# VHH binders against q01730, part 36

Target 1, 276 residues: q01730
Amino acid sequence: SKSLKKLVEESREKNQPEVDMSDRGISSMLDVNGLFSLAHITQLVLSHNKLTTVPPNVAELKNLEVLNFFNNQIEELPTQISSLQKLKHLNLGMNRLNTLPRGFGSSRLLEVLELTYNNLNEHSLPGNFFYLTTLRALYLSDNDFEILPPDIGKLTKLQILSLRDNDLISLPKEIGELTQLKELHIQGNRLTVLPPELGNLDLTGQKQVFKAENNPWVTPIADQFQLGVSHVFEYIRSETYKYLYGRHMQANPEPPKKNNDKSKKISRKPLAAKNK
Below, E stands for the ipSAE of ESMFold2; O stands for the ipSAE of OpenDDE; V2 stands for 0.75 times the mean of E and O plus 0.25 times the DockQ between their complexes.

## First folded at step 22 (VHH; framework vhh_8pnl_2)

Design l1 (at its last look DockQ between E and O 0.74; V2 from the best seeds 0.66)
Fold by ESMFold2, look of step 22:
Structure l1 (fold): chain B 276 residues (1-276), chain A 123 residues (1-123)
Amino acid sequence: as target 1 above (276 residues)
Amino acid sequence: QGQLVESGGGLVQPGGSLRLSCADAGFTFDFYAMAWYRQAPGKERELVARITYEGRTRYADSVKGRFTISRDNAKSTLYLQMNSLKPEDTAMYYCAATLWTEPRDLPSEYDYWGQGTRVTVSA
């Protein structure tokens, strides 16, 4: 394989717009000589490396449309990442993020945001996060969300929302405002009921995906799942269910206990202990 | 749910070419990583090629330089161009899809599979 120096030189000399530095043992982007001089590139892949931070210099790559940090050890992002005004795809999956920087929601073009397998929860999101109204796919699976903020309803262009394997105890009624949604993945949570407003969406067709297994559904909903997803949606649209849901919410029942031990999740282990 | 349908298999002489297609009816095709797997008689299913939603490719060593994976998101179709075919390429070829943006290409990570199309390279 080519050295990192040769990859940089080749991109510069041939005006190559896409640079892939995956699986190269990179611990710091600052160690890659000349990387930030490649102002022409539209795609940078740094997946499967050992990055713990991202330097503010990332903003110098002003033409990036795709930036991929999948499977690193990144604990924080610089506020300057939102200066990448052409960015459409940002992959931060399998990292150690417990927060996103202030101003993160200032992207004008972001379509895909991958945050799967981090340490995020609803308090990790900056105040302007839900201004990312251009998002078509949002992946929040394998995090620590207990609720989904009502502001999710602002992301009206979403086609995919993945919340698999969180600690969700409820979905907000504003989920029903996501009228372009074609895939909703909520399996592996602590959900007992569905908001009736979810019935505003058509997630039961052959062109749609609704995954909701491994939740402690109340018996009336669990019974409908055994008949099929279309029966669930028919049921939650019914006046019978709206009454049940109202009574359930009025009772304010204790949420089901957590059944997953996340203390062994690699993203929660200290970097110093991981490296020994 | 999206369903995958392969086509383009057949009988070909060594050195020949085939182009496999895999169609999906899903509107979210452009967010999926797509792969071709193959299974020869008596063998385990093996990765042939994978393309991420971003267009990044990975090939098995045995096909690198001879096969090209590609996708057309506007047509929701995955392709495998197979050149310089050898008898050892004879197998059932399967299309697969996953929502994982950076799959490790373990078969268990793939949510959707086609029924397969047979490729036979005689002589």
Scores: ipSAE 0.564, ipTM 0.795, lowest interface PAE 1.9, mean pLDDT 89
Fold by OpenDDE, look of step 22:
Structure l1 (fold): chain B 276 residues (1-276), chain A 123 residues (1-123)
Amino acid sequence: as target 1 above (276 residues)
Amino acid sequence: QGQLVESGGGLVQPGGSLRLSCADAGFTFDFYAMAWYRQAPGKERELVARITYEGRTRYADSVKGRFTISRDNAKSTLYLQMNSLKPEDTAMYYCAATLWTEPRDLPSEYDYWGQGTRVTVSA
């Protein structure tokens, strides 16, 4: 494999827009000499490394459209990441993020945001997160969300929403405002009911995906799942269900217990102390 | 439920070429990483090539330089161009898809599979 230096040099010399530095054992982007001088690049892949931080220098890569940090150890993002005005795809999956930086929602062109396998919850999102109105795909699977904020409905261009293996106790009614949604993945949560407004969406077609297994559904909903997704949606659209849902919500039932010990997640394990 | 349908397999002589296709995705094709796997008789299923939703590709060493994986998002179709085919390439070829933005190396990590198309390379 080419040295990192050679990759940087080649990119510069040949004006190559794509730089792939995946699986290189990189612990710091600052250690990659000349990386931030590559202002012409539109794609930077740093997946499968050992990054713990992203330096603010990332903002110097002004033409980035794709930035991939998949499977690192990133604990913090700089606010400057939102300054990348051309960024369309941001992959932060399999990291150690417990918060997103202030102003993260300022990205104007972001279409794909991968945040799977982090330590995020509803409090981790900045106030302007849901200003990311250009998002087409949002992946929040394997995080610690108990609540999905109602502002999710503002992401009207969403086609894919993945919420698998969180701690969700409910879905907001505003999910029904996602009229372009084609895939909803909510399996492995603590959901007992579905908001009737979800029925406003078409997620039952052959080209749509609705995954909702491994939730403690109330019996009436569970029975419909046994028949199929189409039956679930027919049911939640019914007046009968709307009535039942209302009563259920008024009763303010206790949330189901968390069954999954997430303490064993890689993202929660202490980083091996840099042997100084 | 997402469906993948492979086509393009057949009998070919050593040194020949085939183009496999995988189509009819029942999922949002544009956001899925895709892969070709193959399984020869009596052998385990092995990764041949993978492609991210961004279009980045990786190949098994055994097919590197001979095979090309590509995708047409507009057609929701995955391709495998196979050149310079060898008898060792004889296998059932499977298309796979995963919601992961990064393709995985383990078959168990993929969400959707096709039924496969048979490729036989024989003199």
Scores: ipSAE 0.715, ipTM 0.859, lowest interface PAE 0.8, mean pLDDT 93
ESMFold2 (binder alone), look of step 22: mean pLDDT 80; pTM 0.830

Design l2 (at its last look DockQ between E and O 0.62; V2 from the best seeds 0.59)
Fold by ESMFold2, look of step 22:
Structure l2 (fold): chain B 276 residues (1-276), chain A 123 residues (1-123)
Amino acid sequence: as target 1 above (276 residues)
Amino acid sequence: QGQLVESGGGLVQPGGSLRLSCADAGFTFDFYAMAWYRQAPGKERELVARITYEGRTRYADSVKGRFTISRDNAKSTLYLQMNSLKPEDTAMYYCAATLYTEPRDLPSEYDYWGQGTRVTVSA
């Protein structure tokens, strides 16, 4: 609980690369005197504050590898965020974002992008978003996505894709291009069928995670889930399923009804049930 | 699928040390936040320590300075070094993991739990 001034001065004087200003009631980064002079720091944590925006001055912290804004009230980001070319981990979870700035996909080294619990949908992503080809983990849980853009297939280094508690009505066939994927979390959506191309992935081994509960799966798929995840993957790889999937998509059926009450999503259930 | 298995519990005299281990067979261990919780008889489960996937630690006040949480991502293993043990540290110790990058101290935010390892500090 050192003062912010002392934290800044100690980092400068001792050349400390990591600065943690979490849970300090900070409403503006501009109010933290000397913060942007710390060009040497590689990690800045501002989680659990009251930030509503991020000033363009963030670009002055040119050596940042980790930038954490988790649990603030951020409504928008400056375009200058993409100037942080050493950034590997960006945490924007539990904020109020409904868009990402133009040029956001210009980061060269980004490995982990946490966007959980925002107000994002497929239209919130800038045109170059899927140029983030260095991503190993992408967290989009607790947003408002109804589709996942086909360009997701360009993120070929992705090991974790979390889409828990969105409003997804389908997965694109390009999901099958994510050959390094180890964990896929799609629970709590409006999914009725799986693209057969998902069967190209190895998500049923002991080192893999596939979570798909709380979706309105069609009966043939739901029956396989009752037997186990390996049976689901065996089924969607079959010629029988490929034919039925093609017919299903050609019929263009009405999607399941959208849930307007996000408090019932599975990712929120543990929080609500455990707050006493 | 990932599971957590604790080991290293046992009977220890006051002032002694134990090192708890928690192995995860899951592939992506290094992207999970990890924690140790404990439950004494008749009490609710409480946080002992947690470590984010970036390595940022938090400790309960009752163990601060005596316990050290650490992780070895190459071995997919979480550790708790417990020094200067007291009878009040007697409890079942649980390893927990979550995909949330910034979990709070609430047990409900953790997706995976081990079955626990017993630590008994004899009077």
Scores: ipSAE 0.561, ipTM 0.770, lowest interface PAE 1.7, mean pLDDT 88
Fold by OpenDDE, look of step 22:
Structure l2 (fold): chain B 276 residues (1-276), chain A 123 residues (1-123)
Amino acid sequence: as target 1 above (276 residues)
Amino acid sequence: QGQLVESGGGLVQPGGSLRLSCADAGFTFDFYAMAWYRQAPGKERELVARITYEGRTRYADSVKGRFTISRDNAKSTLYLQMNSLKPEDTAMYYCAATLYTEPRDLPSEYDYWGQGTRVTVSA
């Protein structure tokens, strides 16, 4: 494999827009000499490394459209990441993020945001997160969300929403405002009911995906799942269900217990102390 | 439920070429990573090539330089161009898809599979 130096040099010399530095054992982006001088690049892949931070220098890469940090150890992002105005794809999956930086929602062109396998919850999102109105795909699977904020409905261009293996106790009614949604993945949560407004969406077709297994559904909903997704949606659209849902919500039932020991998640394991 | 349908397999002589296609995705194709796997008789299923939703490709060493994986998002179709085919390439070829943006090399990581198309390379 080419040295990192050579990759940087080649990119510069040949004006190559794509730089792939995946699986190189990189602990710091600052250790990659000349990386931040590559202002011409549109794609930077740093997946499968050992990054713990992203330096603010990332903002110098002004033409980035794709930035991939998949499977690192990133605990914090700089605010400057939102300054990448051309960024369309941001992959932060399999990291150690507990929070997103202030102003993260300022990305104007972001279409794909991968946040799978982090330590995020509803409090981790900045106030302007849902200003990311250009998002088409949002992956929040394997995090610690108990609540999905109602502002999710503002992401009107969403086609894919993945919420798999969180701690969700409910879905907001505003999910029904996602009229372009084609895929909804909510399996492996603590959901007992679905908001009737979800029925406003078409997720039952052959080209749509609705995954909702491994939830403690109330019996009436569970029975419909046994028949199929189409039956679920027919049911939640019914007046009968709307009535039942209302009563259920008024009763303010205790949320189901968390069954998953997430302490074993890689993202929660202490980073091996650098043997100084 | 997402469906994948492979086509393009057949009998070809050593040194020949085939182009496999995988189509009819029942999912949002643009956001899925895709892969070609193959399984020869009596052997385990092995990764041939993969392509991310971003278009980054990886190949098994055995097919590197001979095979090309590509995708047409507008057509929701995955391709495998196979050149310089060898008898060792004889296998059932499967198309696979995963919602994971960074697919790994394990079959268990993929969410959708086709039924496969048979490729036979024989003199």
Scores: ipSAE 0.612, ipTM 0.817, lowest interface PAE 1.0, mean pLDDT 93
ESMFold2 (binder alone), look of step 22: mean pLDDT 80; pTM 0.832

Design l3 (at its last look DockQ between E and O 0.69; V2 from the best seeds 0.62)
Fold by ESMFold2, look of step 22:
Parts: structure tokens; C-alpha cells; sequence
Structure l3 (fold): chain B 276 residues (1-276), chain A 123 residues (1-123)
């Protein structure tokens, strides 16, 4: 197969806009000679490598629209990632991120952000994260979120929100402001009730997806799920449920105990700790 | 929730061609990875081809060079162009979809499946 050197040379010589360096054992982007000179490329795939960092030089790839770091060992990102002004798709799934850099939310065109299988929680998000108002899909599955910040309501173009397999104890009422939402995935959390404002959305139609299994729902909600998702939405819109929800939140009950096993999640093993 | 409907199967002679289509009635098609799987009687479903939401493709070795997977996001339709068909390609062909952005293409990763379209290649 082609070496990394030949991939870079071919892109330069033939002006190829898409470069795929997946599964090449790359430990540092700086060791790929000439990579950052490819100012013309619009897509760079570095999935299934051994990257632990991303150098600031990534900003030199100024025409990138797609950047894919899926399944690496990245622990942090440079602040320069947000200077990629044409970026539409950023895949950082299956890494070791516990923070996102300051200014991350200043990416102007980002439509898809994949952060599945990291070590993120609500405190990992920089203050301007929810300025990513062009997002159509946000994947936060398999992280450590216990709450979803209310500012989620600012992402009004969002069509897919996946929060599968977190530690969520509640959803904010602002979820009901996501009027373009087609898919909501909240299965595998610690949720007992739904905010009545979720009822503002229509997630029960043939083109929509609502997945909420594997949560410790209170009995009135669990009973509606047995009847079907449309019954859940009808119920949470009712005055009876709004009263129940208000009393539940006022009581501020202790969250259900955590009952998921995240011990096999690779992102929870810091690089230095692997050898001890 | 979502519904996938395959079409374009049929009976062809060895060396012939078919074009399969899969229409999506449900979800946000352009954000899904899509695949074709096939199953001969008594065998397990096997990957034929997959295309990510970004357009990156993967093919089974047995079909590489003969089959082409493609998608038209404006029409919410997945295609499989099958050329140089062989008797071993005889199977029920299934369209599948996953929200995984980087699937490993295990059948368990695909939550949405069509009902299938039959392809028969006989001399």
C-alpha cells in the first residue's frame, strides 16, 4: 500500500482535496512530513491512529471542512482548532478528552460534532460552547454528563442530539426549545422524569426518533412507555403530569444510584496509568 | 421509527448487472452511515458495502471492483450498482442504517434494516 510520504506527494501533485491516513499507526502529526503544507485539502481523516495530541499546526490546513480523529488517544486539543473557519464536521469520538479548549465555540460553520466515548462532563465545556449555533448533530454519548446545561436551547438548528449512556439525572426545560430536533437519544442514563417542555416537540412521527430505554423512570412515565412513545408525549403535556413534575423537582430527591459499568471504556485509562 | 425499503432485485444471468435502491421513509438520512448486507439461505448476513455519512466507502473483498455503493442525500436514497454478477452473489440483499459515525460494520451496530430484495444469478 502507499506510504504516508506518497499520500502527501500524491495530494500535492494531483491537487487531491481528500486525504485518508486512517489506521497507519501515526503517533504524531508532526512526523508526517509535508502534511501541513497541504493547504488545499478539504478533508483529512486520521482515524484509528495513536495520536495523543493535536499540534497547533492544524490551523495551517485552512480549507478543511472535514476533520476526523476518531479512535485515537487524544487528551486535549489546541485552541487553534477553532480557527478552522470552514470546518463543518469534526469527529473526536473514542479519545481521552476531559476538556475542550477555550474558544472552542467560535467555529463558524460546524454542523456535526462527534464527541462519543470521551471523559467529558458538563464542566468540560468552555463558556462559549453553545455558540455553535450551526450544529445539526451533537453526539455526547458515553461520557460522564450528569446534567445538560440549559444553554442547549441555543442550538436551534439541532436535528440529532445523542446523550446515550451518560449519568444524566435530569434534562433542562430548554430541551423544548429545539424545534428542529428529529432524534433524541437519552437511553442508559439515571433519568426518573421528563421536563414537560419536552412535550413542545413532536418526536413521535415516522421521521422522528426518541430512544429513552434503560432509565429508572417513575412508574407513571414507565407505564406510558409500555403503551408507546406517543402516549409518553401526550402524558407529559398534561396538567396532571406538570403537577407531578413540579412536586418531584421541588422535593429534589437523591438521584438513583449509578448502575452502569464503564470499566471497559478505554477513554478512562490515562496514557501514563496504562503501565502501572 | 424509521423504515427502509429496498428495490431493484431480480433474476440475472452470470456477468449481468443490477442496481439496487433503498429509500428512507424515516430519519435524517444524510447523517447516517448506510450499508448493504446479504444473506444466502442457511448463512449469516454478511457485509457487502458500507458508506459513511461523510461518503467514505468500504467493500467486502468478494465484491470489490464489481460493486459500487453510493448515496443521494437529496433523495434520501442509497444505491448499490452490481456488475459482473456471479452465482455466489445470489442472496437476499438488505439495506441497513446506523447513527455510528465510524462503524466497524458489525450487524449489531445497525439498528435499522429493510425487508430485503432478492437477487438471483443463474446460468
Amino acid sequence: as target 1 above (276 residues)
Amino acid sequence: QGQLVESGGGLVQPGGSLRLSCADAGFTFDLYAMAWYRQAPGKERELVARITYEGRTRYADSVKGRFTISRDNAKSTLYLQMNSLKPEDTAMYYCAATLYTEPRDLPSEYDYWGQGTRVTVSA
Scores: ipSAE 0.692, ipTM 0.843, lowest interface PAE 1.2, mean pLDDT 90
Fold by OpenDDE, look of step 22:
Structure l3 (fold): chain B 276 residues (1-276), chain A 123 residues (1-123)
Amino acid sequence: as target 1 above (276 residues)
Amino acid sequence: QGQLVESGGGLVQPGGSLRLSCADAGFTFDLYAMAWYRQAPGKERELVARITYEGRTRYADSVKGRFTISRDNAKSTLYLQMNSLKPEDTAMYYCAATLYTEPRDLPSEYDYWGQGTRVTVSA
């Protein structure tokens, strides 16, 4: 494999817009000499490294459209990441993020945001997160969300929403405002009911995906799942269910217990102390 | 549920070429990573080539320089151009898809699979 130096040099010399530095054992982006001088690049891949931070220098890469940090150890993002105005795809999956930086929602062109396998919850999102109105895909799977904020409905261009293996106890009614949603992944949560407004969406067609297994559904919903997704949606659209749902919500039932031991999650494992 | 349907397999002589296609039904194709796997008789399923949603490609060493994986997002179709085919390339070829997550090299990491198309390279 080419040295990192060579990759940087080649990119510069040949004006190559794509730089792939995946699986290089990189612990700091600052150690990659000349990386931040590559202002012409539109794609930077740093997946499968050992990054713990992203330096603010990332903002110097002004033309980035794709930025991939998949499978690192990133605990914090700089606010400057939101200054990348051309950024369309940001992959932060399989990291150690417990919060997103202030102003993160300022990305104007972001279409895909991958946040799978982090330590995020509803409090981790900045106040302007849901200003990311250009998002087509939002991946929040394998995090610690108990609640999905109602502002999710503001992401009107969402086609894919993945919430798999969180701690969700409910879905907001505003999910029904996502009229372009084609895929909803909510399996492996603590959901007992679905908001009737979800029925406003078409997730039962051949081109749609609705995954909702491994939830403690109330019996009436569970019975419909046994028949199929189409039956579920038909049911939640019914007046009978609306009534049931209303009563259920009024009763304010205790949330199901968290059964998933997330202690073994990679994102929660202590970072090997640098043997100084 | 998303379905993948492979086509283009057949009998070909050594040195010949085939183009496999995989048609998508049921998921947002342009946001998925895709891969071709193959399984020869008595062997384990092995990765042939993969392509990310961004268009980054990776090939098995055995097919590098001979095979090309590509995708047409407008047509929701994955392709595998196979040139300079060898008898060792004889296998059932499968199309696979996974969500936006970084594509992995293990079959278990893919969410969707086709039924496969048979490729036989024989003199």
Scores: ipSAE 0.565, ipTM 0.800, lowest interface PAE 1.3, mean pLDDT 92
ESMFold2 (binder alone), look of step 22: mean pLDDT 81; pTM 0.830
ESMFold2, look of step 23: ipSAE 0.671; ipTM 0.838
ESMFold2 (binder alone), look of step 23: mean pLDDT 81; pTM 0.829
OpenDDE, look of step 23: ipSAE 0.508; ipTM 0.779

Design l4 (at its last look DockQ between E and O 0.08; V2 from the best seeds 0.00; counts 0 for: placed apart)
Fold by OpenDDE, look of step 22:
Structure l4 (fold): chain B 276 residues (1-276), chain A 123 residues (1-123)
Amino acid sequence: as target 1 above (276 residues)
Amino acid sequence: QGQLVESGGGLVQPGGSLRLSCADAGDTFDFYAMAWYRQAPGKERELVARITYEGRTNYADSVKGRFTISRDNAKSTLYLQMNSLKPEDTAMYYCAATFWTEPRDLPSEYDYWGQGTRVTVSA
């Protein structure tokens, strides 16, 4: 494999817009000499490294459209990441994020945001997160969300929403405002009911994906799942269900217990002490 | 974009074993989900096994207990260990991969495909 130095040099010399530095054992982006001088690059892949942070220098890569940090150990993001105005695809999956930086929602062109396998919850999102109105795909699987904020409805261009293996106790009614949604992944949560407004969406077609297994559904909903997704949607659109849902919500039932031991999650494992 | 290349196919007797490999020629093996598909003559391509990056596996009922899917990210290689092979396992086997984090069960849901390796189980 080419040295990191050579990769940087080649990119500069040949004006190569894509730089792939995946699986190079990189602990710090600052250790990669000349990386931040590559202002011409549109794609940077740093997946499968040992990054613990992203330096503010990332803002110097002004032309980045794709930034991939998949499978690192990133605990902190700089606020400057939102300064990347051309950024369309940001992959932060399989990291150690417990918060997103202030102003993160300022990315104007962000279309795909991958946040799978982190330590995020509803309090981890900055106040302007839902200003990311250009998002087409949001992956929040394997995090610690108990509540999905109602502001999710503001992301009207969403086609894919993944909430798999969180701790969700409910879905907000505003999910029904996501009229472009083609894929919804909500399996592995603590959901007992679906908001009737979900029925406003078309997620039953052959090209659509609705995954909702491994939830403690109430019996009436569970019975419909046995028949198929189409039956579920038909049922939640019914007046009968709307009535039942209303009563259910008024009763304010206790949420199901968390059954998943997430302590074994990679993102929660202590980082091996740098052997000084 | 990495080129997936399958290998390890061949002719075996019923009850025999094969190990298929799928290597990514690219420098990056950052696919979240990978799968083996197979297509027998005159049949549709079907999912054999899938594996996520973290190692979650799913198998078709027809191969459950006989086949094992695994991946070596360091070697950028996907494997399918096939034991107790049956004539019904005869097919072209394809490696598939996607960057999507949700396991997908349909061929159309995978973005990258190999050229396939032929497995023939015959007495």
Scores: ipSAE 0.350, ipTM 0.726, lowest interface PAE 1.6, mean pLDDT 92
Fold by ESMFold2, look of step 22:
Structure l4 (fold): chain B 276 residues (1-276), chain A 123 residues (1-123)
Amino acid sequence: as target 1 above (276 residues)
Amino acid sequence: QGQLVESGGGLVQPGGSLRLSCADAGDTFDFYAMAWYRQAPGKERELVARITYEGRTNYADSVKGRFTISRDNAKSTLYLQMNSLKPEDTAMYYCAATFWTEPRDLPSEYDYWGQGTRVTVSA
C-alpha cells in the first residue's frame, strides 16, 4: 500500500483519473495534501474512513463522475456538492446524514445515489430533490421514512428503488409512473396495502425483483403472497382490489405500531435480492 | 440480476492461459458488484477476484499479477483472464453477484451464483 502523499503525486504525475483512498483512517479530506488540486480525476473513493463532514473544496474536483463516501461518519454535506456537474455516481451509504443540503437536486447527470443506512426521513429531502430525473438507481434502505413523497413519480428513469427497512406506512400511487423499474425493494416496513397503480409495473418476470416481506399486509394481500408475487400483481390490478383499497384509504386506519430493532443499523449484513 | 452462466473452463498445461466468461441474462447487471470464487476438492470456496459496479478491482494474494477481472456492462458479461496457470489453480470457478455496493470477501454477501466452470491445470 502506497502513502496518501504518494497516491496524490502519482495521480498528478501520470494523470491517473481514478484515485482510491479507501480504508486509510482519514478523518478530514483537508489533511490530504494536494487532494483538491487533482482537477483531472473522474473517480475518487474515500470509503471506509472516519470522515465526519465534507469540505466545500470538493467542488474543486470538477471532473468527478464517481464519488464514494461509503462507511464514514458524515453528518452533513456542503451545498457545493451539487456543483459537481459531471457526477454520475454518489455513494453516501453507511453514514450519519439527517438532511441533504439545499439545492441537492440540481446535479445534472446523477444516475446512482446510494443513501442506505443514514438517518433520513421525508423531511430530510430538499425541495428540489425530485429534480434528479436522471437517476437510474436510488437506495434509501435503512432510513426513517414514513412517507414516500408523490414526486417520486418524476424519477421516470429509475430501474432500481430500494426502500427496505424504513417505517413506510404507504406508497403513493405515483409509484406506478416508474415504468422502467426492474427492482423494487419494500421489505421491512409498516405497509398494509399496495396502491393499485403498482400493478402498472412489470416486476414479476425472471429479469425483475420485487421484495415485500416483513410487512403487516392485510389478509387479502397476504394470501396472494402465499401463492406468489405474480398472484399479488394479478390481484392488485383487479377491480375487486381497487374497491378494497379505496375503502381502506377512506377508513384511514391507525398505522401498525413501530416494532423495529434499530440496533442493527451499524451492521453490514449482506443484502439479498430475490424475485419471489 | 438474472441467471448467471459461466463458460471458458477446460484443461490446460502449467503456464498456460484461460479466459472465463459469466453472462447475466438479467436487466440490472451494471448495478451489481461481481466476483469470481473457486473451490478445489475438499476445500472451502475462496474469493479469487471482485469488481464493483464502478469497476474497482480486488484480488486474492495467490492470483495477483496473474489474473485479471473485468466486466463489459453493454454485454452483461463478467470476465476472468487467467495467465501463468499453476496446478494449484485447479478448481471449480463460480461467478457471483451482490446487491451490496461495497462488498467484502464473504460468500454470504453474494446472493446470485452461477453453476460453475471447471479449470484443470495438468500436474
Scores: ipSAE 0.553, ipTM 0.802, lowest interface PAE 1.9, mean pLDDT 89
ESMFold2 (binder alone), look of step 22: mean pLDDT 80; pTM 0.818

